# Ledger of designs, part 20: miniprotein binders against q9zu90

Target 1, 292 residues: q9zu90
Amino acid sequence: MKTELEEEEEEEWRSVHEVLLIVLPYLHSLFELLSMIRVSRSLRDAIRDETALWTKLVIEPPLSSRLTDDILSEFSSKSAGKLKTLILRQCLMVTNKGLRRVVDANPLITKIIVPGCSGLTPEGIMECVESLSKNNHKLETLHINGVNGFTKQHLSALYTYLSSEGTIDLEVCPKCDEVRMIPSCSRESCNQKQRKCRGCWLCIPRCAECAVCLVGSDTESQEAACGNDDVLCLECWLVLPKCRFCNKPYCTNHSSRRHEIAITDAASRPSFECEACYYRAGTNPYEVDYQI
Short names: E, the ipSAE of ESMFold2; O, the ipSAE of OpenDDE; V2, 0.75 times the mean of E and O plus 0.25 times the DockQ between their complexes.

## First folded at step 10 (miniprotein)

Design j5 (at its last look DockQ between E and O 0.66; V2 from the best seeds 0.00; counts 0 for: pae E 2.2 > 1.5)
Fold by ESMFold2, look of step 10:
Structure j5 (fold): chain B 292 residues (1-292), chain A 100 residues (1-100)
Amino acid sequence: as target 1 above (292 residues)
Amino acid sequence: TDQERINDYMQEANELQDEGNYELAVLMFFLAILISREHNDKTMVAQIYNRLATLFSQMGNHELAIWWYMFALDVAQELGDQETIQDVRDELERIKSQHE
């Protein structure tokens, strides 16, 4: 026999459980899971009971800077060997050994996306992919930009382990014959099969924000605040926030380098200074210290 | 539309948060974030991160609140959303001063 209070609490838990089943497979990052287990003991226990639905592990900044091989293994164990997608962005402390442990424990992985994981090597990646290829399992996606040292031989060997439609985010640049990332170009005048703008970042000048090619003297571009001769197409330049001194914007990837100017006037427009203008003007960095 | 679904989930989450039903509120915020990410709606993602931070602050979990504010700040800085940046920085300072 149930009281009105017990029936209402049971209905509430059913609603929580139903929503959890929808959300859990699509959680983007491990921190989201960890946050949910801190909400209540009941939610923590429900998540533990439903980890079989957990097939995707995403670790990215700011959490990625704290991820060791042992921590990675601990978190990946939540999938109970059913992990299908592994995404590690800028996890500098993860080594070949740590990646291999995860791969060996999760033979169903079809997507490995490890941009900026400079602790990995081509040989370590090869061993992981070879291990996954056992029992006729085929990897579908391999993103390895930022891992140094891939050669044409590595790419050729990797493709033997991928499905026929499998992709790797590195290829041989047709302009310089080096193993590089070749960005796609969204200009309608450029078709991937047209090949006029097919080349790596070093061979084809491109917008630092959207990667459209900037070939030809009639292609307008403006200098970015990012340095290293980075440029932006006019469309991106016009919409990105600009340094109040030099009128140059950062691309999105470098937006954290802005020195934001604190305001106390509610009507004032917020602004920032780029690093070059901030330090060139002799501004004391402790006066504009970014906290937390 | 999916934008209408996001708005509905956000309003439901806010009401549940006000009622103290944090379990379902968090899940509604995550439903909204799922759709927002599919549409690459980073302004909505930053707003949801901010709402999650206030939820954990109301629960007394200041460490998680600070982390969610930092996620919101990271996205707002990426977008150049100066109003959100200032709002998040003010809230972070309030939490820090309240627990000195």
Scores: ipSAE 0.369, ipTM 0.774, lowest interface PAE 2.2, mean pLDDT 80
Fold by OpenDDE base, look of step 10:
Structure j5 (fold): chain B 292 residues (1-292), chain A 100 residues (1-100)
Amino acid sequence: as target 1 above (292 residues)
Amino acid sequence: TDQERINDYMQEANELQDEGNYELAVLMFFLAILISREHNDKTMVAQIYNRLATLFSQMGNHELAIWWYMFALDVAQELGDQETIQDVRDELERIKSQHE
């Protein structure tokens, strides 16, 4: 006879397990999964044994910088060869060998998304695609923006294995003839295949916030605090919070760089200091030492 | 309504946290996150991330707490939610000071 305590524990566990089964399919990242695994042994055991949960592997910042080939192999092995989607964002330590190992162990991968993985090369990616193209299998999605060194020849070779247009996020820029990502334009009038603003980020200036092209006499661009020559359209510039000292905003993607200023006065609008101004302490041109 | 459901999950998670049932509390917060993401309610997502971070801190999982606070901070900064930004920064400083 189970003790009353054992029955209560079983009932509690049943409840946990039921909710767990609801949550698990909708987790977005490995980090969320790891968070659950670290809560308790019971959750860890429940998650570990569910191979279906490991058919999609998503590694994003801040975990990306810590991901090695060995760690990647460990987590990819949890799928038992049934991995379908591999998303590695800014995984700087992942090498061609690491990616190849995952691909060889998981021949049914249909999506490879590895933006910003600078440890990869075009040749390494090509080998992976070739491997996956065996036995009439086809890769459906290949996002490789941020992997350096792609040439037209590499793209051409990739398309011999990938039959569908749009599988690869890189294109030949019609303006500079280099292989780069060509952003869409958010401007309605530019939403055509033969748009004048079709070009890479180096050839066509775009708003860092809304990706609208800043081409034309009437397009005023504003500088952002983001660096890297990021510019904003006037509309986005107007609505974004601005540095108290230099009046430059960050785009949404770089908002984490804001140094918030403690509001001492309830009437003062929340303001932040940009990173550049923060480190230039003492050179604030608006700190008029009114030492009169 | 979905908002009511989010609130219910948040309330339940808080109660469970107070009772020391951390496993179920975490799961209830995740349920709230799932619904909030579906509705693209970034404000609620930031709040839940903050609450999860707090929960992990209470559990002694300070590393997890820091990560979740950073996620909350990122979302709150995107939204310009100064209250949440300050709250999260205060908690991060507190955790840092306790481990020095």
Scores: ipSAE 0.680, ipTM 0.900, lowest interface PAE 0.8, mean pLDDT 87
ESMFold2 (binder alone), look of step 10: mean pLDDT 78; pTM 0.716

Design j6 (at its last look DockQ between E and O 0.35; V2 from the best seeds 0.00; counts 0 for: pae E 2.6 > 1.5, SAP 70.53 > 70)
Fold by ESMFold2, look of step 10:
Structure j6 (fold): chain B 292 residues (1-292), chain A 100 residues (1-100)
Amino acid sequence: as target 1 above (292 residues)
Amino acid sequence: TDQERINDYMQEANELQDEGNYELAVLMFFLAILISREHNDKTMVAQIYNRLATLFSQMGNHELAIWWYMFALDVAMELGDQETIQDVRDELERIKSQHE
């Protein structure tokens, strides 16, 4: 016997439009939207009638690695000039020209978030923001971490284009006087005296996992398997899974680099080998060295 | 419960996919994925990505199938699920070789 909930859910399943209205507000990325419109023409037409989605464009890995200026222009054209939020994560093939073309076609943009887009320059960002400033338009959000070469003059000029509550993810580092991203720190002693650990990643040693500072406090830290001299606070180090051979963990962002080891004992816990240990020993995860 | 809702959506999506009702199947998969993401259930997210990949493969859209398999692979690697990683890699190579 079907329950009342199951019968109600079956009624909902037979209404494509009703289910679509439930899903649409929660779509995460442009790829999800494009996947849906490729299922059928009836679904494509139903989505087209909900034009609010075409005001936000989000492109991130893995799709971002294939995004060229021309493809970006094609995707953004679906907003018909009404784009308000542009989020490009790690879009290495996008250039200043590609970004400018989107911005020129979409004068209502209030949020530009382009982390890791290393093909962009401060000058390209300035041109885009200046173009948006016409008709007293105010930018609300500008996240440009990963674009190298910003100066204090750039930062000062950028703030003239933002609303009073607008945000830029770069600021002048009080330790090195360079324009950098300054991570927040949740350490209790820093909350009381936050200015002691206020500094960029280069000036303040920080846990690669939680970003708490590792100076002026408990200095106990351990090397991560992530490389680039990444370290972890003891609390994160203790709970993160460790390489079976060198006892170093990956932070969560680099956990995909683990080479998992098959278990042979039903009571055994899963284990892994880090990239450094894996490639040093070849493809055999239990071997350390072929030669003495 | 939310877990029961996820399971119901997945069962209905699978049945709809087998019947060729891809429109409603994809929407049921997305309902399941939204709840799974809210609960940080990455194992379920990887399963749903896998099902979406097979759905688009059955529709003959091999390009989208490859992309959804790559999403599934990314989550499986984060989880350290070697069986899923190998299964997805085998499927990706099969589809890519058929393309050229």
Scores: ipSAE 0.324, ipTM 0.748, lowest interface PAE 2.6, mean pLDDT 79
Fold by OpenDDE base, look of step 10:
Structure j6 (fold): chain B 292 residues (1-292), chain A 100 residues (1-100)
Amino acid sequence: as target 1 above (292 residues)
Amino acid sequence: TDQERINDYMQEANELQDEGNYELAVLMFFLAILISREHNDKTMVAQIYNRLATLFSQMGNHELAIWWYMFALDVAMELGDQETIQDVRDELERIKSQHE
């Protein structure tokens, strides 16, 4: 006979398990899953045993910087070969070997999204695509923006394996003839196929926040703290939080780079220090030592 | 309404937290997050992230708490939610001071 305590614990666990099954399919990232795993042994065991949850692997900042090939292999193995979607955003330490290992273990992958993974190469991506194209399988989505070194020849070769237009997020820029991502323009007047602002980020300046083109005499661009010559339209610049020292904002995508300043004074507006200012110890250009 | 559901989940999560049922509390917060994201209610998302961070802190998971506070802070800063920004900063400073 189970003790009353054991029965209560079982009932509580049933409730936890029921809610867990509702939540798990809708988690957005590995970080959320890891957060749950760290709550208790019971949750960890429940999640570990649910292979269906591991059919989609999403690794995003801030975890991206810590992801190695070995860690990637460990988490991808939880799918038991049933991984369908692999999303690695800005995973700088992931190599061609690491990605290939995942692909070889999961031949049913239909989506590879690896933007900003600078440790990858076009050749590594091609090998993965070739591997996945075996046995009449086709990759449906390949986002490779931020993987450096892509040429027209690489794109052409990739399209021999990929049947649909739009599978790859890279195109030949009509302005510079280089392989780049060509963003859509959020401006309504630019929403045509033959828009004048069709070009890569180097050829056509765009707001890093809303992707509106900054082409024309009346479009003032503001510098962002994001680096890489990111610019903002005036509208986005006005609403984004700005660095206390240089008055530059981060776009939403780079907001995690903000260094929060402990405000000791309750009357002071919440401010952050950008990464550039943070490392520039001692040069507050606005601290005018008015040693007067 | 979806807003009522979010509020109910938040209330329940708080009660469960007070009772020491952290597993179910976490799950209830996640339910609230899911609905809030579906409606693109960033304000609510920031609040829930903050509460979840607080819960992790109470559980002794300070590393998780810091990460979730940072997420709350990012969203709150995007929205210009000064109250949430200040609350999160205060908590981050508190955690920092306790580990020094």
Scores: ipSAE 0.679, ipTM 0.902, lowest interface PAE 0.8, mean pLDDT 87
ESMFold2 (binder alone), look of step 10: mean pLDDT 79; pTM 0.724

Design j7 (at its last look DockQ between E and O 0.73; V2 from the best seeds 0.00; counts 0 for: pae E 3.1 > 1.5, SAP 70.042 > 70)
Fold by OpenDDE base, look of step 10:
Structure j7 (fold): chain B 292 residues (1-292), chain A 100 residues (1-100)
Amino acid sequence: as target 1 above (292 residues)
Amino acid sequence: TDQERINDYMQEANELQDEGNYELAVLMFFLAILISRELGDKTMVAQIYNRLATLFSQMGNHELAIWWYMFALDVATELGDQETIQDVRDELERIKSQHE
């Protein structure tokens, strides 16, 4: 006879398991899954046995910096060869060998998204695409922005395996003839394939916030605190919080760089100090040294 | 409504947390996250991330707490939610001070 305590524990576990099955298919990242695994042994065991959950592998910051080829192989192996989607964002330590190992073990991958993975090369990606193109399988999505060294020849070779336009997020820039990502323009008047603002981020200045082109005499660009020559359109600049000292805003993507100043006065708008101003300790240009 | 469901899950998660049923509490927070993301309610997402971080802190999983606080901070900063930003920073400082 199960003790009353054992019956209560079983009932609690049933409830946990039922909710777990609802949540698991909708998780967005490996980090969320790992978070659940670290809650309890019971959750870990329940998740480990569900191979269907591992058909999509998403690794994003802040976990990206810690991902090695071996760790990648470990998690990809949990799919038992049924991995379909591989998303690696800014995984700097992943090498061609690591990616190839995953691809060889998972011949049904249809989506590879590896932006910012600087440890990869065009040749390594080509080998993966070639491998996946065997047995009439087709890769549907290949995002490789941030992988350095792509040439026109590499793109041409990739398209021999990839039949659909738009599968690759890189293009030949019509302005500089280099292989780069060409952003869309949010301006309605620019919503044409042959738009004048069609070009890479180096050729066409764009708002770091809304990606609108800053081409034309009437488009005053404002400097952002983000560095890297990031600029903002006036509309975005007006609404973004600005550094208390230099009046430069961060774009949304770099907002984490804000050093918030604890304003003791409840009535004052929370202000932040940009990283550049924060490290320039003592040079508040608005601190009037009233040392008269 | 979806908003009512989010609120219900959040309430239940809090009750479960108070009872020490951390497994189910975590899952209830995740249910709330899923609905909030579907609705595009970033404010709610930030709040839930913050609550989840707090839960992990209570469980003694300070590493997870820090990560989830950082996610909350990123979303709150994107939204300009100064209250949440300050709350999260205060908690991060507290955790840091306890581990020095």
Scores: ipSAE 0.691, ipTM 0.905, lowest interface PAE 0.7, mean pLDDT 87
Fold by ESMFold2, look of step 10:
Structure j7 (fold): chain B 292 residues (1-292), chain A 100 residues (1-100)
Amino acid sequence: as target 1 above (292 residues)
Amino acid sequence: TDQERINDYMQEANELQDEGNYELAVLMFFLAILISRELGDKTMVAQIYNRLATLFSQMGNHELAIWWYMFALDVATELGDQETIQDVRDELERIKSQHE
């Protein structure tokens, strides 16, 4: 007895509901959730009521540059104490107090991944891990590369609370005996069991893009535009976009430093200028703004 | 194939957006993103981010549109895709000029 219009509306609603159930578990970050709640009241209400979404909190660039302790506390409170995974990438304004507040409110956290959060200290991390170890709870993952000041004593103390060796992304470098991240190497001659190139970035020259070691007499490398004596293996150098003037590429992590050049000829491809060439040539747009 | 599925979702999302069915359009774009991320197709991810930005701009939420353009620009810069970089910058300038 239904009309064709009523049948179409029911079919559309079933399609929306079906798709929502498929997409919802795969949302990557808090920003994606916040975007969806702005589409309609129906999506906002459905997302608000789904508590499984609030066990994982991921904040990355560019949003990470605006994250303060207070904002972090507000977002984490949505988990109602059920947070399991905390990922903060390059959140420079988060301090020991901010992290501790989240940890204290969420005693079931099993993963803390805070690379590049330079506002944190080894002592602050230690306090959070100690807090989480209560009631036989053990942290499964702790990634802290980019937090300054870790020593062998810190690593030893952390492992008294953690479930296994290898849980932390720092270790003692076998070449310099300092606590560092030891990159993996995909070069086939570097058998993982033999580890001929095992060492930190300071001890083993490596491609700035793929981390393959560059220690053999038969390895070829080229200078990157990134500075600080960064080099690239020939394979990465060949495929990365290059500065129009000096022919040096940036690695992917430094690609934001490119100064893009406007196209003046429809037949030519767009190109970029590295910072060294840009400031030498005086094409900095901020120079125009700073003049008078 | 997965690429055919991505193209189908993108086409359906565009049609739904034109009809004003933003709920289902955004979900279709996210289905395309899920497959594109699984394939490691960063070029497609940047294109879908750009489409989401256009959708939010059409809805009048220019703040979210700017953020999605920024995400598209970030990926396109990583890839060295100068055409996409220029397209996104043109759209960002258009939005800023209309709402200053």
Scores: ipSAE 0.278, ipTM 0.713, lowest interface PAE 3.1, mean pLDDT 78
ESMFold2 (binder alone), look of step 10: mean pLDDT 80; pTM 0.738

Design j8 (at its last look DockQ between E and O 0.25; V2 from the best seeds 0.00; counts 0 for: pae E 1.8 > 1.5)
Fold by OpenDDE base, look of step 10:
Structure j8 (fold): chain B 292 residues (1-292), chain A 100 residues (1-100)
Amino acid sequence: as target 1 above (292 residues)
Amino acid sequence: TDQERINDYMQEANELQDEGNYELAVLMFFLAILISREHNDKTMVAQIYNRLATLFSQMGDYELAIWWYMFALDVATELGDQETIQDVRDELERIKSQHE
């Protein structure tokens, strides 16, 4: 006879398990899954044993910088060969060998999204695509923006394996003839296939926040604190928090670079110091010592 | 309504957290996140991220708390939610000061 305590624990666990089954399919990232795993042994065991949950692997910042080939292999193995979607954002330590190992173990992958994975090469990606193209399998999505070194020849070769237009997020820029991502323009008047602003980020200045083109006499651009010649449209610039010292904002993607200033006065708006100003301590041109 | 459901899950999660039932509390917060994301309610998502961070802090998992606070901060910054930004900053400073 189970003790009353054991029955209560079983009932509680049943409730946890039921809710867990509802939540798990809708998790967005490995980070969320790992967060649950760290709560309790029971949750860890429940998650570990559900292979269906591991058919999509999403690794994003801040975990991306810590992901190695071995760790990637460990998590990808949880799918038992049934991985379909692999998303690695800014995983700098992942190599061609690491990606190939995942692909070889999971021949049914249909989506590979590896933006900013600078440890990968065009040749490594090509080998993976070739491997996946065996046995009449086709990769449906390949996002490789931020992987350096792609040439027209590499793109042409990839398309021999990939039958659908739009599978790859890289194109030949009509302005500079280099292989790069060509962003869409958020401006309604530019939403045509033959838009004048069609070009890569180097050829066509765009708002780092909303991707609107900054082409034309009437487009004022504002500098962002993000570096890399990131610019903002006036509309986005107006609404973004600005550095207390230089009045430059970060785009949303670079908001983590803000150095928060402890505001002692409850009435003062939260302010931050940009990284550039933080390291230029003592050269704030706006610190007017009004020695009156 | 979906908003009522979110509120119910949040309330339940808070109660469970107060009782020390962190397993169910976390799950209730995630249920609230799922509904909020479906409706593209970024404000609610930021709030829930903040609450999750607080929960993990209470559990003594400060590393995990910091990560969730950073996510809350990113979303709140995108929205221009100055109140949430300040709250998260205060908590991050508190955690930092306690572990120096």
Scores: ipSAE 0.706, ipTM 0.916, lowest interface PAE 0.7, mean pLDDT 87
Fold by ESMFold2, look of step 10:
Structure j8 (fold): chain B 292 residues (1-292), chain A 100 residues (1-100)
Amino acid sequence: as target 1 above (292 residues)
Amino acid sequence: TDQERINDYMQEANELQDEGNYELAVLMFFLAILISREHNDKTMVAQIYNRLATLFSQMGDYELAIWWYMFALDVATELGDQETIQDVRDELERIKSQHE
């Protein structure tokens, strides 16, 4: 019975290992990794050589809406001071104090990516990067788009704490002279003529999906379902899924606003309705509202 | 279809969980999550979060069980699913009383 039991255990481990290799490249957050590590010691041992996963903390929607300073401190403590990359997307309840605690406990951080964390301020960010600059440590990446109040003086000071090749995702816009994010443009003609389309989202009309500029007499665009006059270049418009009623697409960043229609057959195309059509076109009889 | 694959992974994960094969059950649940997120199926994501919470509760890892229940509650609240909201709250209260 011993040999038979050993063969069963080996087959189960090989099955687990094969599925692990399929799942592992797609794990995105530390919480998912923690869940797998705590399910068994065997699984923990199988993934422990993935040191890149142990030094990176990523929190994104929808999970980011639950993240407080205390919860952030609890999650980051699992790295035992070895954290190198901190990514917090739209974590509205994280404050300067919460970020500072993580930074002080993790002196090896080289990447701070905190888009949309509106509870942070330029002064809080400055304190964190100053703290990290001690002992000849240099920050490599700082993404702070969505944190309000950065000035040219803040930007200049931040660069003194970065490595020589370090990057910040904000620049001084050459069109409005304000500190803004300047999107890159993949259009070949603009890549050689960077001066024409170098400017922030407010100064240069751009495709909401791919950020190519829409400047010029021959540049065509189509309205997106995203609202606020967002437009798409024709190439993106052609490939993005469209609302069944109004034929307008969402950009990828707003795709969560689609009201999907479940399709059980492989031959059927999936479909959706945009928020405007869903709530006003009567596709949900409990919420229908007709207008003449 | 991807919907059939999600359902198959969920069924297999539930059976593995009942057998006590938690290692493979968790991996099957994560396979279902990956496909559900690709299709933006928030209803399925909430169901999978709830199943993961139940799995870790059965294992006695109440810290992870509470976190997965809280994430299930968050998605159910976004969806306005009052029955799921109440069911998850009842399970959270049960788990917290066992820790006392």
Scores: ipSAE 0.418, ipTM 0.806, lowest interface PAE 1.8, mean pLDDT 79
ESMFold2 (binder alone), look of step 10: mean pLDDT 79; pTM 0.730

## First folded at step 11 (miniprotein)

Design k0
Fold by ESMFold2-Fast, scan of step 11:
Structure k0 (fold): chain B 292 residues (1-292), chain A 100 residues (1-100)
Amino acid sequence: as target 1 above (292 residues)
Amino acid sequence: TDQERINDYMQEANELQDEGNYELAVLMFFLAIFISREHNDKTMVAQIYNRLATLFSQMGNHELAIWWYRFALDVATELGDQETIQDVRDELERIKSQHE
């Protein structure tokens, strides 16, 4: 028979568990989740036992820069082998060994999405995918853009390990015959002629903002952008904000290179100073900004 | 109102913390954070972060206490709250000197 104290402990545990279920979906950071886990053993166990929470692990900036192999291993262990989706965006410190530890502990993984994880290599990815395949578990999604050095031989081997409907975000570029990420083109004329504009960013000029191809004979629609070799279509060039000093636009992916200028009066338009103009002014004390 | 709900969660969390019921206290603080974030009440968010930091310090988890004080400092700096900025900096220095 349960004692009165045991019944009171069960009632308290039930109330904690009920509130925890309300809280868990609204945690938005690794540190919030870590804080919950380190309050008590009972909270740690309750979070571990809620395996639905731990079937998907997502690490994104700004946390990506702090994710080590050990931290990754600690959190993936909470899934008790039930992790199905692993998303690591720009996790530069994660190594092949770190990823392999997660995969070996979680044989049910069906999605690996590791864009910009430059600490990983093709060999490391191949070992992880092969390991999953050996346990009769077919990977469904593999996103590895930003991991350098994949060959056509790697792609062929990877597809033997994936499910029949499995997808990889790298393809063989039909123009350079190298393994690259091939952007989709939203231009209606290209949808009717699907093969003519297919190619990687190095082979086919594309709008840096919307990725539409610029392979048409209308070279006047190609405008320099972002202070580099990037180009924009006319529509994106017209709508994107431009540097006050050089009048060059910067695409959304390069918005960090836009140094915003404070509005000094109610009539002035918001503007920015691009990275190149900002650093040039700082390095030349004799430079004077003349306006005509 | 949502402001009454935030105040109720904060009061309950403080009472639970005083009783040593850290599990429910943390959960009540997180409920207050979620409502405060929905209303972009940065002053309340900073106060809750500071209370969580104190709670983790009382539990002996000085590493987590430092992170929550740092989050409180970030929000207080954004608000220009010089009193909170100084209080948090003093507490961070105290923890650093005693536990490293």
Scores: ipSAE 0.099, ipTM 0.621, lowest interface PAE 4.3, mean pLDDT 74

